# Ledger of designs, part 2: VHH binders against EARP-interacting protein 1 (eipr-1)

Target 1, 362 residues: EARP-interacting protein 1 (eipr-1), of Caenorhabditis elegans (q9u1q0)
Amino acid sequence: MSECLMFGMDCEARCMTSMTADEENICFLVGTNNIKNDKNQVNKLFMDPEASRLMSKTFRHPAGEVRAIAAHPTKSTILATCTADFSSLGGTHSITIWNIEEDKRTLETVSRLPTEQVMSCLEWEPNSMKCAAMTPFRPEIQLLNMENGPEIVQNLKIPLENEEDEMFSATWSPHHDGNMLGVTGGRTAWCIDCRTDNEYLKIRDAHIHRTISMDFNPNLQHVIATCGDDGYVRIWDTRSTSSALTSLHPHAHWVWSVRFHPVHDQLLLTGGSDASVVLSCAQSVSSEQQIEFRDDEEEEEDDDLVEKLQDGQLERIDEHEDSVYACAWSSADPWTFASLSYDGRMIVSNVSRKHKYALMQL

## First folded at step 1 (VHH)

Design e6 (framework vhh_etentamig_d1)
Fold by ESMFold2-Fast, scan of step 1:
Structure e6 (fold): chain B 362 residues (1-362), chain A 121 residues (1-121)
Amino acid sequence: as target 1 above (362 residues)
Amino acid sequence: EVQLLESGGGLVQPGGSLRLSCAASGFTFSDYAMSWVRQAPGKGPEWVSGISGSGRSTYYADSVKGRFTISRDNSKNTLYLQMNSLRAEDTAVYYCAKGEWFDELGSYDYRGQGTLVTVSS
């Protein structure tokens, strides 16, 4: 059955990621935004392999606040952070690659790139040593060589509709061999080909004032989801962007994170400023609905035994007490996910058995 | 006025090959991504392949990856789809479309009349 395991940090936190390189252990990394600059941490939260218990290991983060965090896709001992270090007048900002020293509970600097602005997004391309980094304050995405870096190898300019618009997110497509990036800023979502000169998909006014995040369907190359300040999640066919395929309204306030399940694309995980986490179903636009129609189906006997999922809310978690900024699916257990609220509360949850049954039958 | 004219379709045996062409006019061809979209009998439209304006980036639906190759000749304002190892499931009307949906102008209103590909004995 579904169960919530909670871990509270004694300070604010905004960024979280799954350790995708560890496919055996349920493990998440969380970075802190402690007002006391010297007290910032990266916390490794993981399930005890011998018990259903959430454990924590704390690593000192010697470069101040953690504004973004990314785990290496194939090396479980490497992570990168985007930092705001207020030990100096006016603050200093950087992107740093760290080795995780488990025995010493320390992060060892591999390499560091100073940045002029704080970076709020950092994501490793799954099939390479390349990262995408973004600041909310400039309409550009920096592509970084992380093997011999961090080193900026490309700057992608984003054509914002208004110069005052803020950038919100950047994420890699799991399709297109690492050449497609999804970006949100202002009211707009873009799909950008990283090797072209000024070619991009643009969905204007995807949300009322802010398109805050997006994600790619893991099974359907042409399907994306966006979320925004209107509380909606909209699913789009990139081949026809004049209107959304479907709209879901999981939150009463801004939606900060939207994540397709990595295998079951009918499942969407969201977190919002209403302090809730919602597991939603988009059955009607999932890959199971793209199966070739069989006009000669006559028997309904077996269908009577199968519980079908309907579009809309499946589960709601109301255990957070502040804006939920980050959500992530586990790479080790397909039914486990985590959420992080700004007050430093992390919740690890499971998809309910009744929903698993319905999904596995379909 | 955007004009797209597809050609090259026909009847082909399973395992055979066909090359489709699309002649484009009425816009600056090299400034736009181009796509191939197909519609099989009784099915909705399926995006098949896309190519960037420069031709450096190409994208394929999983159902055709490794068998089909999209290309373009910007000096001739022509888009191509080389189809190899054709299967009965590839039977469809193939449409040339302006855009990879990298902009909102890549709607169906910019596709041509299509060219029929029939894979059968």
Scores: ipSAE 0.000, ipTM 0.105, lowest interface PAE 21.4, mean pLDDT 82

Design e8 (framework vhh_etentamig_d1)
Fold by ESMFold2-Fast, scan of step 1:
Structure e8 (fold): chain B 362 residues (1-362), chain A 123 residues (1-123)
Amino acid sequence: as target 1 above (362 residues)
Amino acid sequence: EVQLLESGGGLVQPGGSLRLSCAASGFTFSNYAMSWVRQAPGKGPEWVSGISSSGGSTYYADSVKGRFTISRDNSKNTLYLQMNSLRAEDTAVYYCAKTTYEVRYGSTDFDYRGQGTLVTVSS
């Protein structure tokens, strides 16, 4: 698959996640933000391995708009959503755990926690029964026990630099056994130690305007990436935060999502308000050394040309027509990723063979 | 909880003026940046203007710069858009939008929006 596969929904959508519990099938979940409250849905998008095409299954979402979505890390039949339900005057908000009924094409409520504010972030801890939940309107992260239904067990206070600042993202570190969260708000990125309720690390003014999202390097515990309103992605050594290790400028406008490849930390996937998806290389700050190959004198021997891997843009996808809010790598295929724009367009793409070959040092 | 109610739209001749108002309730209005977003018939939403929580900073799309003025009255929880030198291409439903603590320049992404008020510019 060397081309983009596209699926269009009839309404706006903001949140998407990979089904990490399914390691055999390429599968993503997308939630909708339909103005008609009772028409909101969760779409399961998956690859037909025999036909090399994108398929979909639609499930009615009976709690209104889907503002955040999280797939259970080990149970492929369970998901959680953060919702805004406008069926009543003023709206109601909740965090709900759903059981996916594939044969009925329905979502069945397992348990629900009403919330005072809409929650914009929900992420399941990979090796535990906890979720982190966040609203943009309060400087706190709520840790939820999901074992007995969503139940708040801890509130982590985030010390905002300015009282007018908003919270943007929260994500789990893969390196700290569920005890470290990366958080962005205002212009700042934090690493928060959940055991002590204290800031482990703070990067002030990581971006000129908003620091919108962040991600942890999967191989290097001390390396993180941030993205922001300035169109930049910056990679940081958490041991020396006075300056970034490198800065990449993949987008002409706001960058909403930044995701390291889950194995090959040379690769970063980003989506922006310029309606593009960019696959970038950060070779110079990755766990691997720069590899250089030379085929300029052996034209008959090298069907797969190997090129020196350089920092900067590798690929750009311009098939979206609105802000790209979400990007995710597939858990089933290491070279497949998905992107979602607000107009409801989802695109599934592959890392090109040329870059894959260079990265694997074949 | 959040409520936004737009008013002031109507039919106007090219070159004319209108003032839109948005009455806000259900949140601490003075703590949030606000925007005006419009949607012309058969087209997607377009960001028009934004104003900081204090009213000290204002931002405009290039298509309306110099013609439109955004303002707010935090004591009355009201947002305004003064539209001068109106053109046929300004015909749209205008939405008052609650955004973030900071203005999101150029963004049609908003937390909440009102039901809108129709502005028709025709001769």
Scores: ipSAE 0.005, ipTM 0.261, lowest interface PAE 12.0, mean pLDDT 83

Design e9 (framework vhh_etentamig_d1)
Fold by ESMFold2-Fast, scan of step 1:
Structure e9 (fold): chain B 362 residues (1-362), chain A 122 residues (1-122)
Amino acid sequence: as target 1 above (362 residues)
Amino acid sequence: EVQLLESGGGLVQPGGSLRLSCAASGFTFSSYWMSWVRQAPGKGPEWVSGISGSGGSTYYADSVKGRFTISRDNSKNTLYLQMNSLRAEDTAVYYCAKDYEGLSYFEPSDYRGQGTLVTVSS
């Protein structure tokens, strides 16, 4: 049997996050986009450590469709969602902080902020405890106080190249103590300094029509990855943006998600509209661009089985049957990742043993 | 500018059939989930049916399942609703709505047409 475990939901879903507060158990949260408004859920998907199988707990989400989901960085019983409640044609939109009520299998409202537009992105900054929220319809990022909130404390204005361009993503830099956001919209990627409300860095025309997502290299503060509607992933030095450091072409259609491995920046996880998940290697532009000897490993019987990593496709998962919108690395196991396709299929996968050996020597 | 134009409504007897059409313009039609929503006299709006951008996935409200069929022609930017075995309770104004497909972020709540009236009566 393969290293992939699959769970199917009876409805569509677009947002998924790892339970970062749980560093012992492999666990992911998925929110649904069920067209029947009262049937929307948050599903907690976790590995049974004794059975090596995916288990699920379903929690009623009483505020309609889940358009974005964020797990509290230190409290495994708290999450936040951005919602679209279509119990009426006009809809109502909000950002809500929830308690997970395990025994009743429901989410209990802690606090709620109504919003004028649906928010499509919500990310909790682990060190500053701020959340960033974004709607695709306005060129601004809302920074939220979550302690007595959600409460909007700051609006960051994004200078779109064209007024009709949509906003696609916002994510926190791991290098700037909660003071820098990566943002994509139209064809452009920005790094925005939250302390001054100013653009820090800008990469125009990163992709043909849409720069859909981005991520920061966890080890190199000047390196970012972008993905777009051209099927490419490009890795950039933010100090010299006239050309990418490298370009990888993992997908035949739009790339919705790009995630560096949180430790091994050689590894990039992507999901695309071609219904595939691709694990790519960017060895040549990683912090480990030279092979370094690890003297704490003495498994000589396996040394001849170690492959050298080269830039390009490492692994491909073709078990999804719809656009893969979300990918996430596990916080509990460095070799485990999850992917979510719009038809509600979630797949939990492991980096192959062969590539783990190559990475442990690199 | 997003424009949706519904047609095909009218007076029909119980047990009869009607086919509704919606002509769409101002957006990339094939990238969008499309829905039919209806509003009966004196009642709030009720979601009826939805179809994915490719047409590969279709969903129906329990009240219409097995009687209504949603379809689309992406080459003509047109959405259809085939309504069979019509009942008095199907009497409503039917609206075509642009919905979330996951390929674009525009929401259905602000994008509906002027509607087409369906009256099921003897």
Scores: ipSAE 0.000, ipTM 0.217, lowest interface PAE 12.8, mean pLDDT 82

Design g1 (framework vhh_gefurulimab)
Fold by ESMFold2-Fast, scan of step 1:
Structure g1 (fold): chain B 362 residues (1-362), chain A 123 residues (1-123)
Amino acid sequence: as target 1 above (362 residues)
Amino acid sequence: EVQLVESGGGLVKPGGSLRLSCAASGRTFSSYAAAWFRQAPGKEREFVSAISWSGSTTYADSVKGRFTISRDNAKNSLYLQMNSLRAEDTAVYYCAASTGYYDEWSPSEYDYWGQGTLVTVSS
């Protein structure tokens, strides 16, 4: 069974990211959505390895609600947020780069870009100093230079079939040298080449009414996962999009987040409006099995009693009490993941020993 | 936006060979799936062959082993090499491109179409 550690915040929260620059310590950043603008925070949640406890450091966020959050890929003291500040008529929205002041427990403004619309997505490309930003209200992705920014360097247009459709997510492909974004909006998922204007690849009608999120397979460059309002996760070969390679049904309601394991592409982590987090297996469409020939592991379990991984649900975590909007795998420990529900509850969990052995022995 | 123009059609005897070409103009074609469809007199359009942007190929059972699809992204061109032609291969052949990847079997899934080139297999 998975071990779970829980941390509750006193207000609503919707965005979370792993602290990518910290490869030694399990660490996540969470932004709050408090209606009182002066009470919004960025919380740094991290594991104390000596005590096996979840610790928290709270930093005041002086620019209102945190609608998106991104950690600097190489500097653990820098983060960026997309903010909604309704203290003035019409609101003052922005994308801001912050320096973390540990001793003062404050965020110091490095630079700020005002925006007309609230941005709901901000993704830092790990091998460059550019971010992708998106609002649900415009069919476009803004590419930002973050070294001398935030500064808009490119606008990518998304051809929505219905202009009333919302944009839901944008994420970077790990396979295209920072030149490809996965984007979801309406019922569609797109793979957008950032080097070309209006040239894209699309998956039509991926879900019933909303394709909410997507992720790229870390090992297979033509394989992606999508999730939607039908409760399904579908895995696609981008070279043959007339039908999904497989469909999994982990949730009874909208699926807000889908994440491949960063190494073992058999594993998918999802969170949904049914207040559950599900670890699923997509063995039949994964890359080749990793076989470990370790004497210690052979002595720990009888081969006859080892369960083979089958497509479908491996584990379900039912400790959230509201919609689970965000899930993330740890950058420091490959078997640790975190989930965030809207009521401000974060749960940090581990993949169970049983599934680790099945992955290594299959 | 892509415009497609087919060429290479003509009259050929049963057992003969013919090579069709499709030239694409407009934006770069290399990120699109491309396919050949055909329409015999009085029948609906049917799938012949498809090729992904990466070069993976699919063929209809009726042409497998006889036809070869290929692309040249540097020349923005698609080709169909037709060998061992039969009377039932007589049709107008259409080049098609889609913003989706690879094997889209239905004509309704393709966004861009050429005007067609006639292939007649007869004496």
Scores: ipSAE 0.000, ipTM 0.127, lowest interface PAE 19.3, mean pLDDT 82

Design g10 (framework vhh_gefurulimab)
Fold by ESMFold2-Fast, scan of step 1:
Structure g10 (fold): chain B 362 residues (1-362), chain A 121 residues (1-121)
Amino acid sequence: as target 1 above (362 residues)
Amino acid sequence: EVQLVESGGGLVKPGGSLRLSCAASGFTFSSYAAAWFRQAPGKEREFVSAISWRGSTTYADSVKGRFTISRDNAKNSLYLQMNSLRAEDTAVYYCAAQDWELLTPSGYDYWGQGTLVTVSS
C-alpha cells in the first residue's frame, strides 16, 4: 500500500483531474502542453485491479495544448478542456466538450465555445452542472451551461485590489448548492455568491505576494484553506478572517495546489515548486474538533491507545523532478491520490497504513 | 411567501440600549441559521452576529461583549440585544436567514428591509 506508481509522458503537462464519474476504478485524466501543436494528448491513467499496476490510454487532442481539464461528474465518457491551438498563426482559443471514443483512441467534439483569451481554469460543479472558467488576464469568472453548451450564462466580476493583479484559481464550494465559488487572485481569496452580483467575502493578504489556490473544507461550511508563493498553507474561518486558524509551512517554494481530503478534513494534499508533494495534517481545526454532539462525559478509555495525529507534515514525496502543478484525490479509493509535475511525470500514491488507521480509529 | 420584518430601531443616546426583533414568516424558521448585519452611511455592509439553527452564536469583534443574539423558534423570531451603544453603532440593521451556516454577507437566501438605529447625543 506504501508503493508509489510512476508514469512519464514525453512532453510537458500542467492539468490533471480525477474521473469522478468512475467510482469503481482509480482513474485520472492528464492534458499535455506539447510545443508541437499537433502532438498534444489527453492521457487516461487507470489502475488495473487484477495486475496492481498503472495502465494508460492516449487520446489525440485535436485542438492543441490542454490548459485546463474537467471530467463530467456523472458521465465517464465526457470531458471538457480549455485549449490553446497554435495551428493557425496567432492562435485560437476555446472551451470544448469532448466525447471519449475508447475503441478509436480519439476525442470527438460535442460542442465548442471560442474564447478571446486562453482559459487556465475549468471547474465542473457536480450538482448544478455549471462550469466555471477563468483566464489569468481578466478579473472575471465565466459561468457556463454545459448541458446545451458550453454557453456563457453569467460573468462574475472580481474586485481586484490592484488592477495589475493576475487571477490564479476558481473552485466550487460543496456546501452551497452550486451558488458559491472560491476565487484567488493577487494576494486575495474571495468567496463569491453567484446569486448576487457584487456580494463577496474576501481575505486580503492571505499570502505575501500571491494567493495561488484554495479549497473548501468538505465537512465545515465556514472553513477554507489557501496556499501561496510563501510556501504556506493557511486554514481560515470565513466568519473571522482577521487571522488564520492555523498556518502550515509544507513547502520551501510556491504552493500550486491545495486539496482537502474529500471525507477526512484532517488531511491536506499539496504540491509545490520545490518538486515535492506533502500530505499534511490539520487535526486541531478539523471537523473532529468541531463535534456538536458527544456521546457521554463517561467516555471509554482504551488500553490500546489510538495514536492521534498532530498538526504538521505526515508524509513527503520527493519523486518529482519539476514543479508539481496539480494534485487530486481518487474518487474510487479514498486513500489514493495523484500528483503531476510539469516535466510530465505523474505519481499515484497511497496514504500510509499507519496514518489511515489513526484516522479511522482502528 | 418568505418574509423577514425587522423592528425596534430608533434614536438612542451613547451608552444606551436597544432590542431589535425580526419576525420570520413563510418558511420553517427553526431549520435556518439567522444573522444580523448592519450598514453604516458610506460604508460596506458588515456582519454583526449570527445564530445557528442549533443555537450556537458568533459575534463580530466590534460588538462582542456588548450585543447578544437570541432566537425564539416557537414565535419564529430573532432578537439582538444591544447594550453600551456607541456612535459607531449607527447603521441600518438587517435580519438575514439561510439554510447553511455561512456567516458572511453572501450566501443568505432571505433578507429583511432593515431598521435604522441612530446613536447620537
Scores: ipSAE 0.000, ipTM 0.128, lowest interface PAE 19.4, mean pLDDT 83

Design g11 (framework vhh_gefurulimab)
Fold by ESMFold2-Fast, scan of step 1:
Structure g11 (fold): chain B 362 residues (1-362), chain A 124 residues (1-124)
Amino acid sequence: as target 1 above (362 residues)
Amino acid sequence: EVQLVESGGGLVKPGGSLRLSCAASGRTLSSYAAAWFRQAPGKEREFVSAISYSGSTTYADSVKGRFTISRDNAKNSLYLQMNSLRAEDTAVYYCAADLSGEWLYSRTEDYDYWGQGTLVTVSS
């Protein structure tokens, strides 16, 4: 449905992030999971505005597979990765802060923290120098100071319903001054206040067997989205968690990623194991008052010319050929998003003009 | 408002060439992204080629290397040069313009203005 620009890598890839610090150029970072340990890379993919195509710069990642990636919030030359390096006896896993060395086409170590387990999640709090790191195999989140780090400053214990359950995701709330994390594991989603350590809100049985990811509504501080192995996205009011506000069914298989649009909370971007990317509308639970209004020459309303978005699927991208593990909205263009499938295919897409007009009430 | 009128269609033998023209009136095409789409009988309208306001181009895989899109801002016109034509190229060809001019779109829903179409028949 969407206009797509595609870039293919020669190996598997699972993690992608927008270059948050670059607000002028559409740019994404992708880390590779190459079975040949010394062949792993971070690829910087950016838009050439004159050619309307994806360009790439490849940087050597000298610490093995890239299992998670996070861009520095304000410095476009700095990134952090969670790494799996099995080239030495017992393995050498780490969380590392890197400088991008353009001339050498490699990443240079700024600072490194060895980890006992491979970490699968690394989320930089957007207004501070804190990261949250998580392994799927331990019910805990490590909070890191990245300014002088990475340095562990806090360990948050997650009260799993079943001790054998896997941890899936952690993400920062935009509403709590860097003090609230959303976490998923097993069938449950938690909202954890980092200041109190032992206080949490939980949504038990959010999905049938696995609650895989979540995101916070950017405009409504009590609204979250969850996605799971049942193919559903559910929108919740955290003040009343006995039932979801609404449920959408964008995918036929596991949903790996759910992302609210950073401004227009009607829009949700998802990627699934059905190899599709879906742009969905949750109009009925959004913060926006859709005023059915059009002023032209005579300054009069014309409801016939104003379309309100309806809940459900707006667009579907079927150009991936493997599970879509990562989705991200661009930090430079509000209508551009990217998706990554495990086979190393990245697709950059735009919200269609019809939907933009409805959202902007044009 | 923009009005688009296609011309240059006709009957051509396989391996032949045709040049389609799209004349715009009302506003200048040079400020917009523009595209060619085609529709064969019983099929959906499909993307052929697009050109941005800055002159960047994109093509469907089925026509890449054979078709060339261009514009003439002085004549307020869009062109499609079609070479090495095949029976599969038989369709009504439509000119389309997008007011944003910023992206090259391959989706019909992203274009604001459409012509009425010109028929191209490739047959011996």
Scores: ipSAE 0.000, ipTM 0.132, lowest interface PAE 19.4, mean pLDDT 83

Design g12 (framework vhh_gefurulimab)
Fold by ESMFold2-Fast, scan of step 1:
Structure g12 (fold): chain B 362 residues (1-362), chain A 123 residues (1-123)
Amino acid sequence: as target 1 above (362 residues)
Amino acid sequence: EVQLVESGGGLVKPGGSLRLSCAASGFTFSKYAAAWFRQAPGKEREFVSAISRSGGTTYADSVKGRFTISRDNAKNSLYLQMNSLRAEDTAVYYCAAHEDYGDFSTPREYDYWGQGTLVTVSS
């Protein structure tokens, strides 16, 4: 039940981010994983302000495969990537800050940090001073100074339950002024206080196999969501982690990405290995309580248009043909989101009008 | 040299059982997730089952309840116990290993592959 605009790339892609610095224009960045090292690119996908259609600008990524991508929070001309370079010329893995040169359709290197391992996660903190970087192969998060970097300023050690566990995600809390990081690895989710190198909290066995990703509730500082390879999304109160507040089962297979709506914390966007994108409602644990409509017989048309929100699936998008690795909400339009499947298909969608009406009534 | 070698394939009657083995060498198998894929004649390679480093398992819907994946890190080996075999299970079965966190159901995510072992289910 949503409008979908589709853009297909001719190669695999795994990482996508919204251009949060641009609050006026709907814009996303996608990095490619082309087996031919010299054919990798960053695609800037944006809505034409005049035509209301999806446009693209392609920028060559000269450093090889794009394994992670992050847009600068306040500067729309700056991005950073984590790169795997397997060229026969002896390329190196790296974290690179780029200037976008729009007229030349090129990325210009600002600064580069060689890395020992391929980094799979890169997230810019909301205050734009630093990034968190992570490899699946080490139980640590590297904090990088990005103003005059990238430069490693701190290594946060993660106490894995099993030495064989992999690291899966790192994301910043929007509530702790750049001092709290959410991390997933093995079956566990952590909230880490960056000031002290100590665990803030730990949720063991958040999922029965792998806890793949997490996100912070934008309105409730003690609420997080986790997703896993059991197909579930679980919402937790970080003050009481013995049991989840609620569990949702949006996918038949592994869930790669979970994202709260940036304002309406009833809404969760997920992407899975079942090639679907699901918009779910977590009304019972949201910051807004459902209005009681005990006597709503005043106007029959209002009764027909306004739906009460219940926990569970609101919408399912089945336009992808491969695992959906990344989802992102637009910073320019609160009802627009994007999803990326590994085959290089990007879909930009809108929340259905009936769900918007229901949310505006809450 | 990195190598994965499958064994245990053969001809079996419908309703029968087979146990496939995969021997890993040239890398630290315990640091890798591993999976079984299969390919029937004229079809694309499809996911069968995966096992994580920590022993978490997942299965394709078509084999769930009939097949069991397991690993033995001391022997650098991966196994697939196949029960209640059907004609539709006839395929070349491939062992694969993946060092990254990627989607274990997607062949393109796997770093190392075996050469395959043929399983034929017929009366």
Scores: ipSAE 0.000, ipTM 0.278, lowest interface PAE 12.3, mean pLDDT 83

Design g13 (framework vhh_gefurulimab)
Fold by ESMFold2-Fast, scan of step 1:
Structure g13 (fold): chain B 362 residues (1-362), chain A 124 residues (1-124)
Amino acid sequence: as target 1 above (362 residues)
Amino acid sequence: EVQLVESGGGLVKPGGSLRLSCAASGRTFSTYAAAWFRQAPGKEREFVSAITRSGSTTYADSVKGRFTISRDNAKNSLYLQMNSLRAEDTAVYYCAAGPSYFEDLGTSYEYDYWGQGTLVTVSS
């Protein structure tokens, strides 16, 4: 459905994640970037199933700004953040595992790892206690053991084409037993095998000036999507990288986030600096059989037109008023997604019934 | 990767002016947003002003109309021109720099590099 529920925070926010461990309740975690060090928080936003309302619980984040956030894959009471604490000169930076204290509305430290740089990416591997952390300023990914950590167990060096290039994103492949990371930096996307020194796949000029994010196709092991500062999303076969399988142009400005639907790989969710969220279709390169769609909303007087699902825009949400930095699909409902703009506005939306029926019929 | 050094602080009379400078080392400074923060004795650190790589500026309400932020990317330098200074402006002033990809926001920025600070005292 094209229902949108909105929640506004009183400060800037950039990082959001789904509560992966909660497969029954639609729930998202959002961290704040309030320059007033003691005002930073983690907000738990969840759906009230009785009233179709978006509810919130605010938890004090006692370590300053939240630069990245990751939910524990199996425990809904544990999360981790990358923090920048400016209560002291020069700031103090860390990766911290927190226990959620519901009664006190605060986060309690389980363990903390100080870092030399602010880490802007923190990705928990879905099936293990492994986590990947990255700063924009070093061509390196730190692999962490989160069970009795955070503890650095491996440092993966990324071979940048230009030493001045910034790192943008890291994400886990769902296909390689926790042994492959997708990474973006500069104009390049990498697929890095964590088991081998210097073994990587590289797509060097995926976008014009910056390849900002990427995601793995959930059904096809060799298919990835990238997004960039050219407003494009490109879908690639990692076995043949000389040209993209397809290119979509959902945004008029930089695309910050690209996420495949976790089951229906013809659907891609994106957010951009044009303050929009776009749901796109990549039918031509999906794992699903080609679907011929008959639009029942057309006039009965017209011929029964067979409509093929076409690559391109399906839906656009223009209710954000700032750059949309984060998008996430719900772990509890396959048709629900959330988006976060820097002004602290979170929007929870549903895939339109028309598109759901087209995808479910065959 | 970037090191920041502030200068230009000192003692000034109420109503006076000072210009703070921040010298950055490293070739990546020109790609970063930059900002000034301050911390008065017994108070938390507060935002003063920020400037994007392209020169777009934002100011805290307490300093708007009195302070002017500027940058010189060719010299890897950031400046804060402070006019009509008040006793309440007494603080240690810090230079900060962060990623260029926040340029389009025109709001508060993420800052990963900080200077050591320079003291500004406004007294008669």
Scores: ipSAE 0.000, ipTM 0.200, lowest interface PAE 18.3, mean pLDDT 83

